# Designs tried in a protein design chat: VH-VL binders against q0atu2. Part 338

Target 1, 119 residues: q0atu2
Amino acid sequence: MLDKKARIRTSREYRNVFEKGKRLSGRFLIIYYVENALDNNRFGFITNKKIGMAVIRNRIKRQLRAIVREYQGQVKNKHDIVLVARAGIGKSSFEGMEKDYIAIMKKAGLFARNANKID

## First folded at step 16 (VH-VL)

Design b72 (framework fv_ivicentamab_arm2)
Fold by ESMFold2-Fast, scan of step 16:
Structure b72 (fold): chain C 119 residues (1-119), chain A 119 residues (1-119), chain B 110 residues (1-110)
Amino acid sequence: as target 1 above (119 residues)
Amino acid sequence: EVQLVESGGGLVQPGGSLRLSCAASGFTLSSYGMNWVRQAPGKGLEWVSIIYYGGYTDYASWAKGRFTISRDNSKNTLYLQMNSLRAEDTAVYYCARGSEYEPYYFDLWGQGTLVTVSS
Amino acid sequence: AYDMTQSPSTLSASVGDRVTITCQASQSIDSYLAWYQQKPGKAPKLLIHKASSLESGVPSRFKGSGSGTEFTLTISSLQPDDFATYYCQQYDNYGYPELTFGGGTKVEIK
């Protein structure tokens, strides 16, 4: 579970990331990201009805939070990052989602050069 | 003020190699996704390759294994190394800057440099 | 991976005419489409991104519309500077980009 301070919580905060942030797409995920003026990173998660039934959307959201938590130490500080799940994510394995997240974060330049836990 | 200038084009025989350069001025190249786009004489535009903010790269399927995109941040210069050149690689090669919001549409282009592959 | 079909390939028009160019994607690209203008011997110039967002400095007579698979570029009152070739470009991808341009539409003097 991510700490409260590491979560994007308000509609205004989500809107700021979508409007001002950069967008990068992966196979199962899209990220929007922008530098913030805080001392920490904040993450948001969007799982829409195109993914499938509530039970699938809730599983995906839980798995994405677990992935983000696992790699939180590798993320360059002071960013607001929103993960948007794509329609096909429901058919992905946990490993597939994890691999996609790592690839997108590397493209964004958001992972530290000496990040551990990444093979 | 803000501009891209390509160089390195010329006449090469099939099977030859050539390295194109793209000098950026008025902005920091590493802050953008940078692309190569080509255009055969009298034909349309064709995307070649991208280098992302973090240095990760992607290529058109036909370019993989033959072309290598890179950048030198100290020189603020983008490169395209082209190997095993074929007649169908004859084109004007443009350096193109991805937008502030995402790297996949191009808000600044160089003048282009002509590569002719002929015996 | 997406095929982009642009029509017409050539269009003859007079100054003051309303010109419409169409771009069709082989599958939905949402609104991730850009439009470019290219004059002979010059590099392309970005006109519109995200199907309908006009770039700074581009005249308001240029309008993009559409979503999914059908897109249009409209020039409401053609000016002498508008005789050029126009290209659409899709940029919706699923991790490994295959950015695809339409075949181009040459707008020439009638």
Scores: ipSAE 0.760, ipTM 0.891, lowest interface PAE 0.8, mean pLDDT 91

Design b73 (framework fv_ivicentamab_arm2)
Fold by OpenDDE, second read of step 17:
Structure b73 (fold): chain C 119 residues (1-119), chain A 119 residues (1-119), chain B 110 residues (1-110)
Amino acid sequence: as target 1 above (119 residues)
Amino acid sequence: EVQLVESGGGLVQPGGSLRLSCAASGFTLSSYNMNWVRQAPGKGLEWVSIIYEGGYTDYASWAKGRFTISRDNSKNTLYLQMNSLRAEDTAVYYCARGSEYEPYYFDLWGQGTLVTVSS
Amino acid sequence: AYDMTQSPSTLSASVGDRVTITCQASQSIDSYLAWYQQKPGKAPKLLIHKASSLESGVPSRFKGSGSGTEFTLTISSLQPDDFATYYCQQYDNYGYPELTFGGGTKVEIK
């Protein structure tokens, strides 16, 4: 799992991202992202009841954390990024989620120039 | 003053090529998601292409393979390369800026440049 | 691509009239709907986004409403400056890069 310092954990931190951040939407994910004043990135994850039962929501959250962790080293620094799962994500494969995440992050320009695993 | 100014339109024969330019002033083009939207004479609006902040590009299904969107950050200019032009491509072409917080509706438009494809 | 059906295509009205324009989506687009105003020889101007959020500087007589597949633009009291063509535009094609506009509604003087 992501280190504690790499996690958005407080309501105030989430609120800041939603109020001041930019929004990009993919097929299965919506991301909100904003620059922070830290030396590291922080990630947040939101799954709502529209996705499905608690078991499904927890699975999706685990999968999204795995994806974020996998590509964490390739993301530009000093950003707070919140991933919001869309209703249709429950029907998606892990690879589909990963593809969607990569596409959205590319659109946002959040990958470092030397990123190689996103091609 | 924030504005977009299109140029490069004109008369071209069927099968010909043309490159449109859109010069931005008052803001940094690469910090926004930029679009091309066209309008045939007396007709409605039709989305053509987008280049995201991250440099990722998308196209309308009909535009793929013939149109290419790009930008030059040093010139703060957006481009649309149009190849294999057809009579039905005759239109006023607008560059349109995506909103600050999400890319898919347009809060700033240029005056447009007319492209006429005719023998 | 999402099909957007706008009605009516033409609307004749007088100053002071209440004007209603409708936009129907072929499938649900939630609230991701924008409205634009375009005058002859001019570029479109954004009026409303997110179905009901009024852009800065737009008069309060303009109101957007609706969600899902049915949307409405209402001008409570038509002013001389409001004679123009109006377009709706959906932007819920996430993962499917096809933004679509309605066919337009020309509001002309009666």
Scores: ipSAE 0.783, ipTM 0.923, lowest interface PAE 0.5, mean pLDDT 94
Fold by ESMFold2-Fast, scan of step 16:
Structure b73 (fold): chain C 119 residues (1-119), chain A 119 residues (1-119), chain B 110 residues (1-110)
Amino acid sequence: as target 1 above (119 residues)
Amino acid sequence: EVQLVESGGGLVQPGGSLRLSCAASGFTLSSYNMNWVRQAPGKGLEWVSIIYEGGYTDYASWAKGRFTISRDNSKNTLYLQMNSLRAEDTAVYYCARGSEYEPYYFDLWGQGTLVTVSS
Amino acid sequence: AYDMTQSPSTLSASVGDRVTITCQASQSIDSYLAWYQQKPGKAPKLLIHKASSLESGVPSRFKGSGSGTEFTLTISSLQPDDFATYYCQQYDNYGYPELTFGGGTKVEIK
């Protein structure tokens, strides 16, 4: 579970991330992200009607929060990050969503480096 | 002013290798997603590769395994290592900067460097 | 993966004309499309992103429109500086980028 301080809750805060943030697409997820002036990261989650019925959308949202919580220690501090679920996410496995999240976070430069890379 | 300058193009025999460089000035290369795009003489544009802000890479399917994109942050320079070159790789190669908001449309281009693969 | 078809491949026009270039995607790309202008011997220049968002410094006579699979670039009153080749580019993707450009439209003097 994510603490309340680690969640984006207001429409104004979501709007700020969408208007000022960077966008990066994955297979099942899109992230929008921007640096914040806080001492911590905040996450937002968007699951819309095209994903499926409420029971499916609620399962997806719960699974995304679990994934974010599992990897929160690897995320560079002081960011607001919004995860937007794509239409096809309802047919994905938990592992599929997890791998997609890791891939996009690494591309964004939001995960700690795993190995040194030099030219 | 912000600028990209390519170098390293030239004549190379089929099966040979060549490394292209792209020197960035007026901005920090590591804060952007950087791309290579090519154009065969008299033909259209074709995307080659990207290095993301986080240092991870993606390639056009035909380039994977033969071409390697990299950057040296200390020199503010982008590279494209090209191996196993073929006649159809003959093109002007441009380095192109992804927008600050999205990796995949290009708001700054270099002048290009010509690579000719011929015997 | 996405095929991008531009029409016409060549267009002859006079200064002051209204010019329309069309770009068609083989499947929906929402509004993730950019337009570029390229003059002979020069690198492309970004004109429009997200189908209709005009770049800073680009003259207001350039207008992009469309969504889904059909897009247009319109030049409302062609100027001498506008004789060039124009390219559309889709940038919608599902994890791995497969960026594709249209074949180009050369706008030449009538």
Scores: ipSAE 0.812, ipTM 0.903, lowest interface PAE 0.7, mean pLDDT 91

Design b74 (framework fv_ivicentamab_arm2)
Fold by ESMFold2-Fast, scan of step 16:
Structure b74 (fold): chain C 119 residues (1-119), chain A 119 residues (1-119), chain B 110 residues (1-110)
Amino acid sequence: as target 1 above (119 residues)
Amino acid sequence: EVQLVESGGGLVQPGGSLRLSCAASGFTLSSYDMNWVRQAPGKGLEWVSIIYEGGYTDYASWAKGRFTISRDNSKNTLYLQMNSLRAEDTAVYYCARGSEYEPYYFDLWGQGTLVTVSS
Amino acid sequence: AYDMTQSPSTLSASVGDRVTITCQASQSIDSYLAWYQQKPGKAPKLLIHKASSLESGVPSRFKGSGSGTEFTLTISSLQPDDFATYYCQQYDNYGYPELTFGGGTKVEIK
């Protein structure tokens, strides 16, 4: 699971990432990201009503946290990163979401050059 | 006018090295995912490598360890360093710009530069 | 890796003809397929992405269709400018790239 200190928790902290951060869109995900002044990374997760019912949104959030946790060691330190699920993500497989996350993180330059891969 | 111009191709002996250049004008290379694609004379297209907007790189399995993609943002120029060249590397090498939406379909191509590997 | 098979390899046609080129993937690629046009001595030009999305400036006589493993490129009324080689390309395995092009279809004057 993702540690408490690695989570963006307050609305003010989310707002800071949106206001100061860069935005990058993938197939199923949008990320907003900005360097922080901490000694660790923090992640936020947003699933809006366009994705579907609460059961679907909660499943997506759980799956995204699992993906982020799995690749946590590959992410360049000192960043606040917010993942926003796009409409249609509810129809995606876990593998599809994972590939999208990896692609976005590579495009953003947030992954180490030797990121983990699933064949 | 948005364009890509390759240079650095030529005749090289097996086992030799070449560095290809691709000069971009009308847009900023660092804002895009940039690719190299090759085409042997009279044959089809083959993807070689990518450098993502954020600087991460990936390679075709056969290119890994022999070829290195890089860019110099101050010169707005993309490079492909090719080592341990073989006769089967003979091809026109194109630099190609990944779409703003996906890294892996190519909305802008240079005219190519011919690399001939022969004794 | 996804094998991409194009057929036919060569096609003879006359101006005004309806031309159909097929592309088959060895595994489902959803709709993550692009089509390119290449004229002799020139670089490829993107025509279609996401199987059916026409690029800006590409004539409406070009149409892409299909999903999964079977795709087609149709030119409804062939023009002199359309005699070229056409390539399909899958891009489904992004994130872990294994890009594959079809072998090409050359559309020749009959």
Scores: ipSAE 0.228, ipTM 0.784, lowest interface PAE 3.7, mean pLDDT 89

Design b75 (framework fv_ivicentamab_arm2)
Fold by ESMFold2-Fast, scan of step 16:
Structure b75 (fold): chain C 119 residues (1-119), chain A 119 residues (1-119), chain B 110 residues (1-110)
Amino acid sequence: as target 1 above (119 residues)
Amino acid sequence: EVQLVESGGGLVQPGGSLRLSCAASGFTLSSYSMNWVRQAPGKGLEWVSIIYEGGYTDYASWAKGRFTISRDNSKNTLYLQMNSLRAEDTAVYYCARGSEYEPYYFDLWGQGTLVTVSS
Amino acid sequence: AYDMTQSPSTLSASVGDRVTITCQASQSIDSYLAWYQQKPGKAPKLLIHKASSLESGVPSRFKGSGSGTEFTLTISSLQPDDFATYYCQQYDNYGYPELTFGGGTKVEIK
């Protein structure tokens, strides 16, 4: 579970990431990301109705938070990052979402190329 | 002044190899995604390959296994290694910089270098 | 991969004319489309990204519109400097990019 300090909370904060940030698309995920003026990273999560019903969207959000939490220590500090789930994510496995997350973070230069899971 | 200058093009026989270079000036190449785009004489544009800020690469399906994109940050230079060349690879090869906002549209282009594959 | 179809392939026009170029994607690409201008012997120049966002320094007579599968580049009053070939490019992707350009539209003097 990500703590409160590591979460993007307000619509204004989400808007800032979308307007000023870089975008990089993956198979199941899109990330928007921008450097912040804080001393820590913050994450936001968006699941829209194209994914499916609320039960599915809530499951996806929980799984994405778990993935982000596990790799939190690998992310370059001082970034606001919003994960947007694509319509097809509901058909993905947990492993599929995890692999996509790692790939896009590495492409973005936000992870070390050879980043591994944090035990 | 921000610019890209390609070199290394020329005449090669089918089955041969050639390495193209693209020297960047006025900006740091490793801070951007960089691309190769080609154009056969009198024809349209065709995307070849990308190297992302994080150093990962992707290729057009027809280029996989034959072409390798790379960069040397100390020389601020992008490369395209082309192997097993075919007559159909005859084209002007452009290096192109991905936008700061996302890697997949190109806000700066070099003047191109001509590769002719012929016996 | 998304096929991109441009029409017309060639267009003859006079200075002052309104010129319209169409680009059609085989599948929805939302608004992830760029327009480029290329003059003979020169590299392409970015005009528009995200279907309608004009690049700095590009004259306001250029306008991009559309979303999904149908896109249009309009030049409201053609100038001598605008005789060139124009290309659309989709950049929506699903992990592995397969970026595709339209076939181009040559705008030539009438």
Scores: ipSAE 0.689, ipTM 0.884, lowest interface PAE 1.4, mean pLDDT 91

Design b76 (framework fv_ivicentamab_arm2)
Fold by ESMFold2-Fast, scan of step 16:
Structure b76 (fold): chain C 119 residues (1-119), chain A 119 residues (1-119), chain B 110 residues (1-110)
Amino acid sequence: as target 1 above (119 residues)
Amino acid sequence: EVQLVESGGGLVQPGGSLRLSCAASGFTLSSYGMNWVRQAPGKGLEWVSIIYEGGYTDYASWAKGRFTISRDNSKNTLYLQMNSLRAEDTAVYYCARGSEYEPYYFDLWGQGTLVTVSS
Amino acid sequence: AYDMTQSPSTLSASVGDRVTITCQASQSIDSYLAWYQQKPGKAPKLLIHRASSLESGVPSRFKGSGSGTEFTLTISSLQPDDFATYYCQQYDNYGYPELTFGGGTKVEIK
């Protein structure tokens, strides 16, 4: 469901985010993120075999894409963001993954906040 | 020149409270993850708390409910509010700046402020 | 939280010696490990991050290596300014930040 322009697709693009980007860890997710020179955000998704069988990894990847799509409008523009699923994510609920994503994005300062609030 | 200067340490009785301050110069605190790390006399380093760029916080398990990390962006100052102090909290408290790339390792430290909890 | 074990706790050496300090994690932390130097009465100073990435201004005689659970800090030719306590720190978090330091290794004059 994420359009072509909103996806990180090549190994070179993933490598750029890992090498130049910032890293932040959550309970079920790690994000790597870097500002891009484009007019839009791009997202990448990584699941590894420590999570479980292919059917579980494919479900997790699909669910993460759905979460990212749901909150796409809240993300600060011009970033490449890669989500890496941690081993424990296979035991999480959809709501648990969503909560973790929101928390990480807010910690990173990547979610838009009310302009009237002072930190 | 970038610098962190801590203040607020001193002698306090068990059960008491104390607020530490850390004034930053040469950089903007809100652009970094900021940490408190402590060291008991003659002992090793122990992580206390972080406030992320986005303003959210995390704590060591033993610090939750007793210690509160905060910042005042207008004063470019980091704080640690310490409540219900115990003899085991006696330590030099350092404020430490998380790296630009990952907030979890510390590329700039203050000189530390000594907190002594004694009856 | 990951236990971080440093060995030795104390090391006696002479100027010009090659010094090796070991840090072991109770679980794999990939390469998410930093090394710090602390002199008496002073704050720690970052030497190395990501197991092997030397910080700007840190002398090239300092080298970090390792991944997974075993890491080393090597000082190829010890200088007078290198007598200090060294700490490793894991920052792989694994779910929530519980940053953990090793117990330290004191490098003292022989």
Scores: ipSAE 0.457, ipTM 0.826, lowest interface PAE 2.0, mean pLDDT 89

Design b77 (framework fv_ivicentamab_arm2)
Fold by ESMFold2-Fast, scan of step 16:
Structure b77 (fold): chain C 119 residues (1-119), chain A 119 residues (1-119), chain B 110 residues (1-110)
Amino acid sequence: as target 1 above (119 residues)
Amino acid sequence: EVQLVESGGGLVQPGGSLRLSCAASGFTLSSYGMNWVRQAPGKGLEWVSIIYEGGYTDYASWAKGRFTISRDNSKNTLYLQMNSLRAEDTAVYYCARGSEYEPYYFDLWGQGTLVTVSS
Amino acid sequence: AYDMTQSPSTLSASVGDRVTITCQASQSIDSYLAWYQQKPGKAPKLLIHHASSLESGVPSRFKGSGSGTEFTLTISSLQPDDFATYYCQQYDNYGYPELTFGGGTKVEIK
């Protein structure tokens, strides 16, 4: 689970990221990201009905949180990042989502170090 | 004030190589996704390649393996190394800056440099 | 991934005319479409992004509309400075960008 401090929680905070942030699309994910004035990173997760039923959306959301948590040490500080799942994500593997996340974060310049698993 | 200036075009024989340069002024190149777009004489626009803010790259399918995009942040300059040139590569090559918010549409263009591939 | 069909390839118009250019994607690209203007011997200039968002400094007579597969660029009252070639460009991609431009529409003096 991600710490509460590392989560984007309010509609206003999500709106700020969507309106002021940069956008970068991947195969299964889109990220919106903007530098914040805090001492830490915050993550938001959006799974819309185009993905599928609530059970599928909840599984995807849980898996994305796990991926973000695994790689949080690589992410440059002071960013608000929203992950939006694309419609096709429901058919992807966990490894497919992970690979897509790493690729997008590297393209965005948001990884401070190598994207290999934190060990 | 803000501008892109291409150079390095010229006449090259089929099978030859050429390196294009694009000098940026008035902004920091590494803070943007930077692109190459070409246009054959009297024809339309064709996307070639991108280097993302994070330094990763993508290419049009026909360019992969022959063309390499790169940048030198210390010189604020973008490059395109073109190998195994063919007559159909004859075009004006533009460097183009991706938008601050989305790297895939281009808000600033250079004047272009002509590459002619002919015997 | 996406074929971009632009029409007409050429149109003749007079100053003051309303000009309409269309762009059709082979499948939905949502609103991820830009319009560019190119004058002879010059680089393209961005007019509109995200189908309808006018770029700073572009005259209000230019209007973009549409979403999904059908898009339109309208010039409400053609000016002498508007005789140029116009290109649409899709930028909806799924991790490996294949950015495609339409074939262009040349707006000529009637």
Scores: ipSAE 0.758, ipTM 0.896, lowest interface PAE 1.0, mean pLDDT 91

